# Ledger of designs, part 16: VHH binders against q924l1r178to360

Target 1, 183 residues: q924l1r178to360
Amino acid sequence: DFLDVYHGLRRRSHSEVITHLRRASTFVSHEKLRRQLTDLCTKVQSGTHPAAQDVLALRDCFSTYPLGFSQLQASQMRALSQAMLLTPYLPPPLLRQRLKSHTTVIHQLDRALAKLGIGQLTAQEVKSACYLRGLNSTHIADDRCRAWLGEWLHISCSLKEPELSLLLHNVVLLSTNYLETRR
Key: E = the ipSAE of ESMFold2; O = the ipSAE of OpenDDE; V2 = 0.75 times the mean of E and O plus 0.25 times the DockQ between their complexes.

## First folded at step 7 (VHH)

Design a4 (framework vhh_nb_b201; at its last look DockQ between E and O 0.01; V2 from the best seeds 0.00; counts 0 for: pae E 12.0 > 2, placed apart)
Fold by ESMFold2, look of step 7:
Structure a4 (fold): chain B 183 residues (1-183), chain A 125 residues (1-125)
Amino acid sequence: as target 1 above (183 residues)
Amino acid sequence: QVQLQESGGGLVQAGGSLRLSCAASGFTFSDYAMGWYRQAPGKEREFVATITSGGSTYYADSVKGRFTISRDNAKNTVYLQMNSLKPEDTAVYYCAKEYDYETGTSPDYTYMDVWGQGTQVTVSS
């Protein structure tokens, strides 16, 4: 149906983001970090939901070249915009600015939410928080949404401002396989 | 197969000028935006300029008024005219094939940005 077509288009944008990440790995000079990035991309492409520790191990790739905010290529920024249901129809400098602004706001909200505690949110508030961060939460049980949000906050609150490109990519990394590995 | 080849780099005195060229092949050049980026030693690669298929141009603040991007669709070539060069402009300059938001209504998700190998620009005091 129309919903199925829409989800298909979104899944293609997720796949495109992962493909760009895999290709970017060829520019990572540190052998261990390059292997870890490639391995994570392979796991996600194969349907595996990544552990928070595996994501966080890659922060250096996302704090500078090749995947820091200032280094993201236009096609990667367009795919990330589409994965977040934002228009990709902006010049590259404006795409970069919007993605950076959006990610920074989410990071600030995440720190506030971690201090408040997920337990203070209603079920609907949890689903809305998950949806904002990239999870299609409409068909996921409340306790699973809370678990996912906890994983998200663990990653988000471990990151510093220069590393926030990883948080941006996490909308794809953490959401793509949540149903496939935990259905 | 998409190929991009930068040329025109070199050593120039501060206040001088250089013109970079990027020859493109393997795609319909007139359908895409083309960009220039640069990377100085120990620094992150940064945006310099973009020209859309329709000719709209955008510049980083640090180069606005000094650099001019242009394209020649008949020659499949994008240019960067760099005037009033400063030592801070020293970097490897890369051209890139980019998605052109003005000619497409929807993104081509099978498209990937392609980079050239770069050309060195060195500006001496």
Scores: ipSAE 0.008, ipTM 0.167, lowest interface PAE 12.0, mean pLDDT 82
Fold by OpenDDE, look of step 7:
Structure a4 (fold): chain B 183 residues (1-183), chain A 125 residues (1-125)
Amino acid sequence: as target 1 above (183 residues)
Amino acid sequence: QVQLQESGGGLVQAGGSLRLSCAASGFTFSDYAMGWYRQAPGKEREFVATITSGGSTYYADSVKGRFTISRDNAKNTVYLQMNSLKPEDTAVYYCAKEYDYETGTSPDYTYMDVWGQGTQVTVSS
């Protein structure tokens, strides 16, 4: 269906996003963080779904340099825009602004949703929430969608505003290899 | 502390019915979705049914039309009515509680964070 078509468009950008992350790792001065980022990229590229703690461990890489919002390269922002079904054909400042705004809105929604509880959502609402956040939830069972959304909310609600670039990247990190997303 | 206790399992013939119960304690029951899962020998634990705090129900395809999940908030109990049972329904059935995203400490950060000990359901052919 059309949702699968759109997700196909998103998925085409996933490899590029990860590649950019791997490249960015070379600029991480802290050895431990550099290794963790590289390992995360390897896991995702190998088809492994990352754990929330593995993602959160990298928050410092995404707060300032090299992967903070203000530090993202144009090519990365274009790829990320595609991952969120946003047009990539904008000047870099506009790409950055749009991505930041979009991510901020999701983050706010996440906090609200966390307070509400996933258990208050219908299956359709869960699927929609997951899809908005990068998962092709169309053909995924409800319990799996809820689990995924739970992981997402944990990550999102753990992040501070300066770290929201990580949440943006999480659209790819958490959706690339999740169960039934690579069929 | 949060506790879940399943009951109602047993041996039944194919085509028969069972009603499982899960008694919950240690949390505000009405605020959380509850779920049933099952694990057959040599297989992974699989989703069976979920009921949200609002009362919406969802089922695995394999049990749709046969199983019904319900809850009684006054009794802090979730139920699984199993009709038209098949041998392939044989498994240990587990009750689960939705993760508390505000106060929870689950290491895996999964949707369900608390499990009962399970109750055995055996369906003979």
Scores: ipSAE 0.033, ipTM 0.341, lowest interface PAE 4.6, mean pLDDT 90
ESMFold2 (binder alone), look of step 7: mean pLDDT 83; pTM 0.836

Design a5 (framework vhh_nb_b201; at its last look DockQ between E and O 0.01; V2 from the best seeds 0.00; counts 0 for: pae E 8.6 > 2, unsure alone 64.5 < 65, placed apart)
Fold by ESMFold2, look of step 7:
Structure a5 (fold): chain B 183 residues (1-183), chain A 125 residues (1-125)
Amino acid sequence: as target 1 above (183 residues)
Amino acid sequence: QVQLQESGGGLVQAGGSLRLSCAASGFTFSDYAMGWYRQAPGKEREFVATITSGGSTYYADSVKGRFTISRDNAKNTVYLQMNSLKPEDTAVYYCAKEYDYESGTSFEYTYMDVWGQGTQVTVSS
C-alpha cells in the first residue's frame, strides 16, 4: 500500500524531469548535443528504453551549463528529489547538497559493486540495489533486475565526478520505461 | 517500524512561544537528521528546520532567528522552540526522519512513510 504510493510519486516525477530536460535542451549551444538530448527525451517520452550509449553521449551537457549540478534550477532539483523518494521541500542549497551527496554515495557504491560482481548478490539485494537507484523493482523478475543493474553499472562506472549530474538524471532515464513486460 | 509522535502544539497569542517535541522510535535515532515541516490549510507542506546527526542546523528564511531546532539523542527526541510567533505560523507541524547530510554513511527515504501525525499550532492576533 505504501509502496504503491511511492511508485506513483516516482512515476509522476519522471514526466516532470523529462519535461525539464527537454526545456534545457534549448540552452545547449552545440547542435549535435542539442539534437541528441532532444532525441533521447523524445525516445523516453514515447515509451522506448534508451541504450547506454544514448545516455553516455550526453555527458558533456551534464558536466557544465545547462545541466551540471551547480546549474540545476530549484524546480528541477525538486522533481529529481521526488524521483529519488527524498523530500522536495528543502531550500535549494540543501536540495543541491543532498542530491550531490546521495549521487556521490551511489557512485562509490557502484564502483564497489562492479568490482564485487552482481552475481554475488542475492535476489533481494539486487532488488534493493535497483530500488535505491530509481527502479520500481518490486514486481520485476530477478533476471530483469540483474540486467538493469548491469546497464546502470556500465553507465555509472563510465562517469567521472564532474559528470555525476548525468548519473542523477539516469535514475529517471533508465527507469521510466523498464517495465515488468520486458523479461 | 519507524514511529514519530509530535506534541506541544496549541493556541497562543501573537508574540508568544511554544516548544514542540517529537518522540522517535524504531530506528537508530542518533544516525539520522531530523526535520520539522508545516502545512497550513490549502497550502503545500513546507520546510521549517532540520538538524543533522552532528548538530548542524538549517532554517527556512521565514523562521530564522525565531525558531530553534535541537535534539536529545538520549531521549530519542527532537525539539522545535518557537518564539515571537506570528499568525502566519499557524499550521499543522510535522516531524520527519531525514537523510544525514554530514555522515553520508546511511541512506533512507524520508518521504511520507517517516512523518509523524502532526500537531496543530494556532497563533491568534
Scores: ipSAE 0.013, ipTM 0.366, lowest interface PAE 8.6, mean pLDDT 84
Fold by OpenDDE, look of step 7:
Structure a5 (fold): chain B 183 residues (1-183), chain A 125 residues (1-125)
Amino acid sequence: as target 1 above (183 residues)
Amino acid sequence: QVQLQESGGGLVQAGGSLRLSCAASGFTFSDYAMGWYRQAPGKEREFVATITSGGSTYYADSVKGRFTISRDNAKNTVYLQMNSLKPEDTAVYYCAKEYDYESGTSFEYTYMDVWGQGTQVTVSS
């Protein structure tokens, strides 16, 4: 299955993305946020699926230095590109632009989807929506996909434009340890 | 005001049965999917079961074959029949209402937007 192959490619980048987040945490000036970011990284690395609240608590870290869109390092952008099944072999300015545009589109789709309602989607549409957002939804039950998508939309619709770097990272944060993805 | 109130929780022995109820008010009950979730100590809230407005049901793998979700639109109530209970089913069980697609003003976890206060279910070994 080509979808599984592609997801394999995405998953290989997850560890790298988290590693970069952990390194970036050292540059977070606010002690509480630094600790929360580090803890989130530890949870994800330990196999724990993060709660939406834990993710959203870090929105300020992703709105400016060091994890805002304009502040992301090239290596992190390459890893994130891979997580999104985008080519990582671009100059950093182009990587940034593509990631930002892609994330913005997803964010806009999320708002539209939230208004429409997940319940209005077919099982296939739900799977596709989840897959687009980083989840290997191919073999996940419909109810679990809908639940995951709900969590994603909750996070996405809570974010403002300056915080969209967090949504980009969420493709890794919310998909790495989702239980059904390991089956 | 939209309100959900769970009831029916309690202590039960392993292998036993329990029936939870959730009384809904403040919205057109029949138009929304309803769901049950649970949260054990130190764990995140997890999906248990959902019933759509049309009556379709979905279950978590961990409860499939043991739990049954149903609804009575005339009573504005959703039920969770729990059979063959196990110690690992111990948790606070929450009733949830599907997101209001028309309003689009709020969005909560797992495409549900309103939650009850929960009812404790304890299964002893």
Scores: ipSAE 0.050, ipTM 0.408, lowest interface PAE 3.6, mean pLDDT 90
ESMFold2 (binder alone), look of step 7: mean pLDDT 81; pTM 0.815

Design a6 (framework vhh_nb_b201; at its last look DockQ between E and O 0.60; V2 from the best seeds 0.00; counts 0 for: pae O 6.1 > 2)
Fold by OpenDDE, look of step 7:
Structure a6 (fold): chain B 183 residues (1-183), chain A 125 residues (1-125)
Amino acid sequence: as target 1 above (183 residues)
Amino acid sequence: QVQLQESGGGLVQAGGSLRLSCAASGFTFSDYAMGWYRQAPGKEREFVAMITSGGSTYYADSVKGRFTISRDNAKNTVYLQMNSLKPEDTAVYYCAKEYDFETGTTPEWTYMDVWGQGTQVTVSS
């Protein structure tokens, strides 16, 4: 299945994305946020699925420096692009623009989905929505997909426009260690 | 099934011109941005040019002013007009399909790029 192949490509970038986050943590001035970011990275690297509240607690790190859209390094943007199955072979300005546009579109869709309600979606629609957002939903049960999507929407709809870099990173944070994605 | 097929490559002398074509099938062509990339021996694949569904174009600095990307939605084809070719332009040129964020979202959209098989361009000195 080509979707499995593509997910393999995504997953190869996850480690790099987390590594960049860990490096970026060293530039976070607020001690509490720095620790929280480091802890989140450790949890993800250790195989733990992060809680939504742990992700949202880091929103200020992703608003401006060091992990706002305008501050992302080229290597991180390439890795994130790969995580979203977008070509990484673009100049940094274009990578940045495309990632921001992509994330914005997802965020807008999330708001729409939240209003609509996940219960109004078919199983296929749910799987598609999850896959678009980084989850290998191809072989995941419907109820687990719906639960994951609910968690995603909770995070997404809690974020403001300046914080959308966090949503972009969430494609890795929320998909890396979800139970059914390891098989 | 999404498919891209490049054509138009070949051997040309420095200062010459080539026109590459990429025939697309298996998707709504007009909804996607299209791009050209190239890979020289021993080098990484690099961006050459991109055209959105809305007609906006982007070029790598190395080809700006010499290359022109265009599209014909009626023919599901994207083109790369290459003028004033240089030996350093020698590479395999790849066509790519990408999501155009300017056209909005479709529920069936996967946001994945697709690559063609490539066409060889050789510029002799």
Scores: ipSAE 0.018, ipTM 0.396, lowest interface PAE 6.1, mean pLDDT 89
Fold by ESMFold2, look of step 7:
Parts: structure tokens; C-alpha cells; sequence
Structure a6 (fold): chain B 183 residues (1-183), chain A 125 residues (1-125)
């Protein structure tokens, strides 16, 4: 009941975010990065769970134009906010400030968690950590949540602060198809 | 359990004033931003105003200069003073507990924005 509404909001936002990423790819001048971004969007839209290497290859696109925080369009920021379970209704400057702040805090927590070790978390803490980061973890087994969180931490801890727009988008990229890779 | 209770709505003539209140419980009120949103019939819910834990305020363009948001941390209450009301202000007004991006709060999995049940404001000519 309660979580069903949040799962619905999150799921609808995933498609919109991927659509915006694909459209933004036409503004990526570096041919290899453009192809890598469009290929990743195609994989996710077709139901494939991406590899961490495929996500990290795109970091430069998310540092500045066209997908850095300052470059994100209002509709994309609204969709990203919904994926983070944050209200999308704020004016665009406030959406941007909130998305930056929230992503920065998650990044700081990720570095601390990587040092602590996922094994130190209880099953409930793991599910909560996954849920905060975009995975609808309520009905996912503990070992799968831990594996997903490990993939997340690998990506997150490889990123520098100017690249955190990619971490924000990773909420969608890593979460959309996690269960479908085993259908 | 986070609980938000709006009050102060009602029927008022154009040009009039109303003051909305939202009593909050179940969380550390001073750690969070608080917001007001509204939803008119047939429209999507929209932002009205927000106040951070540090007291910074933000307003939708349509209400700037007419509405004032404030908070009383001792009473766990956020207010919306609504002056010079217009028929287009007619809506259900919702209070919201929100992540405070200016001062930071440690994220938790139950961190999601939380809404009140709403209070009706009707502005007639």
C-alpha cells in the first residue's frame, strides 16, 4: 500500500531519465563517449543491467556539458528527484540545489561505508542503504542487495566531486533492470 | 511515525487573508526543511513556499510578496500567512517535511518527503 505508491513513482521516473540521457547524447561532441552513452541507454531500455565499467566510462559527460549538475534540464531534474523519492515540485534552482546536496551526502556516506565494509551491516541496514540509493529493495534477498550495494560503492568511490551528476543518474542506471537480468 | 496536521483553511473573499498552520510530530522538527504545496482541481500539485531549518525562505513566483512562510521550532509548527488572496489561490494546501539541503541531515532510508492530509482554501469573488 504505502510502498506501492513509492515504487510506482520511482518506476515511472526511470523511463523519463533514460529518455533525457539519450537526447542529451546528441550534444556530446566526443564520438566515443557519445556512442558509449547511447549504447548504455539502449541496454537499459532493453532490460539489460549495465556493468560498472560501462557507467564509469561516461564520467566526463557528467562533469560539465551536457550532463553536469548545472546543465540538467528542469524535466530531467524532476524525474531524478522522483527516483530519489524527493518531491519534484520545487522550482528548478531549488531542485538543482537539493539534488546536488543529497548526492554529495550519499557520496560521503558511500566512502565511509566502503571503509566500514558492507559485511558490518545488518540485513535491514543493507536494504535501507539500497533503498536510499534507488533500488526498490523491499522484496529483494539480502545477498542480492549486498551484491548491488557493492556495485554501487565501486562506482561511487571511483568518482570525484565534479563527476557526481553521474552518481545521481546511477540511481536509475543501476536500479532499473537489476531483477530483469535473471528473468 | 511522522505526522503532519494542517489547519486554518476555509472560505474567504478575494483580497482577504488566511493563516495556515501545520503541527508536526514524530521527528526532530528543527533538522528538516518544511514546505507548503497546493493542488487545484484538475491540476498537478505545485510548490508554494519552503523554509529551511536555518530559516531561509523560498517562494513560488505566483505568491511572492503576498505569502509568508515561518516556523516555530519550540512548537514544532510551520505557518503560511496568505494575504491578498485571489481566486486562483483556491486549492488544497499541503504541508511537507523535506530534506534540508542547506544544513544537511544524515540520510536514512525513511528519509522520504512526508505530506500532511491537506486543508482546503477557497477564495471567492
Amino acid sequence: as target 1 above (183 residues)
Amino acid sequence: QVQLQESGGGLVQAGGSLRLSCAASGFTFSDYAMGWYRQAPGKEREFVAMITSGGSTYYADSVKGRFTISRDNAKNTVYLQMNSLKPEDTAVYYCAKEYDFETGTTPEWTYMDVWGQGTQVTVSS
Scores: ipSAE 0.245, ipTM 0.634, lowest interface PAE 4.4, mean pLDDT 86
ESMFold2 (binder alone), look of step 7: mean pLDDT 80; pTM 0.807

## First folded at step 8 (VHH; framework vhh_nb_b201)

Design a7 (at its last look DockQ between E and O 0.02; V2 from the best seeds 0.00; counts 0 for: pae O 10.2 > 2, placed apart)
Fold by ESMFold2, look of step 10:
Structure a7 (fold): chain B 183 residues (1-183), chain A 125 residues (1-125)
Amino acid sequence: as target 1 above (183 residues)
Amino acid sequence: QVQLQESGGGLVQAGGSLRLSCAASGFTFSDYAMGWYRQAPGKEREFVAFITSGGSTYYADSVKGRFTISRDNAKNTVYLQMNSLKPEDTAVYYCAKEYDFETGTSPDWTYMDVWGQGTQVTVSS
């Protein structure tokens, strides 16, 4: 019901986030890293689910210019806010503070969840955890949700505090094409 | 069942004042930030004011010095005092419950935007 409505709003923001990432790639100074970022954007836009290693390869782009938290432009932050189901209407300094704080809290929850183990969660808790992190989990089988959450935790727990802009963008990167099968 | 109920809107002459209230229920009010937004016909909804659980306030440039947001945690209510009103302030005003970035309140499904039906403010010339 309300989860379905909120997921609809989230999906509208995904294309915009990828477009911003592709635009930002022109400012990535290291040639190999720039190619990896543009290739990932193309892969996601074409309907392919990325491997965790494809995402993690880009961590340096997200710790400094151009895609670190301090460097995100207002339009990027509005699209990311919508993907997180947060109102995009705040002034840019508040959008930045909120995105950084919210992502940091998710990262801390991820470390706790990894220690607890996904197996300790009920099916409903797994689906809620996935939905909070960007996946439209309401119509995805429990074992598939647990697999996705495992991929998410692998990425999240590999990241250091300065790299958390990548975790923020992972809301879109890891969720957009998971189970693109028609239903 | 998060519920937000705006009240206090109405018709007022330019230069006048109006006080909006938003009664909140269904969540731990003191743990969350609260915001006011407005939407005029044919325009996008825009930010007006924001108050954190700790009382820090933020305002859109267009209302700074004229509007004051405040909260009463004992009454689960957020207020918007609107002074020196202009015809450009005419809009439906919405209250919203928001993630509080000062406390780092743990995300759950209650942090998502919840809006009331809004209260109409009309400022005549």
Scores: ipSAE 0.324, ipTM 0.690, lowest interface PAE 3.6, mean pLDDT 86
Fold by OpenDDE, look of step 8:
Structure a7 (fold): chain B 183 residues (1-183), chain A 125 residues (1-125)
Amino acid sequence: as target 1 above (183 residues)
Amino acid sequence: QVQLQESGGGLVQAGGSLRLSCAASGFTFSDYAMGWYRQAPGKEREFVAFITSGGSTYYADSVKGRFTISRDNAKNTVYLQMNSLKPEDTAVYYCAKEYDFETGTSPDWTYMDVWGQGTQVTVSS
């Protein structure tokens, strides 16, 4: 399946994204946020699917140095680009712009979609929405896709523009260990 | 090749209405979601409305209740009915095609992979 092949390409970057995230945690000045970020990384690296509240707890961490959108390191942006199947072979400013644009569009769609209601989507539309957001939804049951999309939308719609770096990372955080994605 | 061409833009007074059209060619129109975006001078391009291949629609908060996106698959056209227009609606409006995730038509997996040239909408006070 073509989509499985592409998801394989995304998954190759997941470990790197988390590694960079863990490294970045050392530069987080707020002790509580630093611990929460480290814990989240540990959970994801240990194979645990993170809870939405654990992700959202880090919103402030992703709004400024070192994980704010404007502060992301080139290596992290390259890895994140790969995670979203975007070209990583661009200068850092262009990587940043592309990631920001992509994430912003997704965020805007998420807000609209949340208001529409997932129940208004067909199974195929749900799968496509999930896949775009990092989940290998191709072989995942509809109810599981809908549940995942619900979690995504909950996180996404809770975020403000300055926090969108978190949404960017969420394509990895929320998809790495979702049970059906291990197939 | 895939092409999108917007039309219907123009100058209207606040409170007025305008209907944009986007003619699509070069692909099986009915298989793809279509969207409208807009970009005002000095601002980032922003989402306006989206319609899935199945006909589901959703809108940006700023246009909800005023704008209606629709499509005519027989004519390979997507429309944007804009009512109760406001000066802040002034922008170049772009039609966009959903990325084909199954065929990988683009090396970058952007949600919308093809854009029209845009049509100017100006709403005067």
Scores: ipSAE 0.247, ipTM 0.657, lowest interface PAE 1.8, mean pLDDT 91
ESMFold2, look of step 8: ipSAE 0.202; ipTM 0.579
ESMFold2 (binder alone), look of step 8: mean pLDDT 83; pTM 0.850
ESMFold2 (binder alone), look of step 10: mean pLDDT 83; pTM 0.847
OpenDDE, look of step 10: ipSAE 0.007; ipTM 0.274

Design b1 (at its last look DockQ between E and O 0.34; V2 from the best seeds 0.00; counts 0 for: pae E 9.0 > 2)
Fold by OpenDDE, look of step 8:
Structure b1 (fold): chain B 183 residues (1-183), chain A 122 residues (1-122)
Amino acid sequence: as target 1 above (183 residues)
Amino acid sequence: QVQLQESGGGLVQAGGSLRLSCAASGFTFSDYAMGWYRQAPGKEREFVAMITSGGSTYYADSVKGRFTISRDNAKNTVYLQMNSLKPEDTAVYYCAKEYTFEGSTLTYMDVWGQGTQVTVSS
């Protein structure tokens, strides 16, 4: 259906997003963070679903140059926009604004959802929530969707506002290899 | 089904004007931002202008001061008034419905019309 088509559009950007991350890693001043970011990229590129702790370990990397929200390059923002099913054809300032807005809203929703509890959601609501956050949940079993959403919420609710660039990237990091097989 | 139909394109001399229209159907028009994009041969599609549901407008730097986006909710139509046209404005112009994010639901509607050709001669 159209959701699969849309996800296809998102997925086309995944490799580009990761490539940009890898490139950006070379500009990370902190050696440990640089290594961790590179390793995470390697894992994702190799088809491995990253652990939430590995993602969260990079929170400081995404709060400042080069991966802070205000420092993201236009090409990366375009790719990320596509990953979030936002138009990539906007000027960079507008891309940044929209990405920040969406990420912030998702973050707020995540906090609310965490408070509410995933168990309060219907299967469809869970699928919708996962899909919004980058997962092609359309053909994924409810329990797996709930598990994924749990991981997402764990990451999201652990992040502070200056770190939300990580949440933005997480739409790719956490969805690229989840229950996916490389063809 | 969401549908967008552009019209108003054509051939115009540099310095001339055109008014594009986009008729929308299949959704509550007034609830959505609408936009115009263009694509020249061999180039990527680029943002031209958008107007929010609330009436706020945004323009690409290349068209600021020359183009005006507007909407008529009663007619489910978005317009692009193009003045002081330049040869570099030559492109297929597309109308687009913006995505909507409400609550936990994001409506993904990257819907484009078929486009209307605008050609500006020197």
Scores: ipSAE 0.025, ipTM 0.446, lowest interface PAE 3.7, mean pLDDT 89
Fold by ESMFold2, look of step 8:
Structure b1 (fold): chain B 183 residues (1-183), chain A 122 residues (1-122)
Amino acid sequence: as target 1 above (183 residues)
Amino acid sequence: QVQLQESGGGLVQAGGSLRLSCAASGFTFSDYAMGWYRQAPGKEREFVAMITSGGSTYYADSVKGRFTISRDNAKNTVYLQMNSLKPEDTAVYYCAKEYTFEGSTLTYMDVWGQGTQVTVSS
């Protein structure tokens, strides 16, 4: 089944993204931010679903150096592209532009969705919205998908344009350990 | 619906040349970047070349200087001129519609053509 293949690719890319975040922590000069980033990576790698406040505390690391869009290395951008189910096989400048453009559009859509309200979406629309944002929602119960989307919108709507590299990484941070449930 | 049709593949001797074409329909061709990819037996699909809507080109290191991508927006067609072919270039070549930096709508999954076989003999 092709969805199972895509889910496998997405999961593999999650591990790669977290690994790159841990490596990037060595370039964070502010000790508190460095520890917070390292702790978040450890939390996610150990199977813990992060709190929104833990993610948002890191926004400065993702505004410019070392994890802003302009600072991401090619291998980081390839892994992030795979997490978004986009081909990683482009030259680095195009990977960067595509990731930035994609994340900016998602951010605009998120603001519109927050105004509309998740309750206005059908179950299939909620599942699609979650899938677009990084959650392997195919086998997750509808109420769990709505809860996840609410967490996503809380984080997304708290971010400003210069901070959107964090929203891109949230594709991995918020989805890696969210429980899959079959009904 | 989006359709991509590759053509121009075949058997060619090492050192030879071949020109691939990809006819596109179902979208505003001039708004999108177009690319070529290839997949050899037992290997994963790899990027070959891309041309943006504005005409800028990008190439994989393995083909740079030997391959040239171009587009004809009037014919909705993208081309790959392949010179100095090597046996290592043997693969199925795929045309792809890429996300465009100028478009108002994102595509979260690339669209592929059906592929055309290129075989380069020693």
Scores: ipSAE 0.011, ipTM 0.295, lowest interface PAE 9.0, mean pLDDT 83
ESMFold2 (binder alone), look of step 8: mean pLDDT 84; pTM 0.845

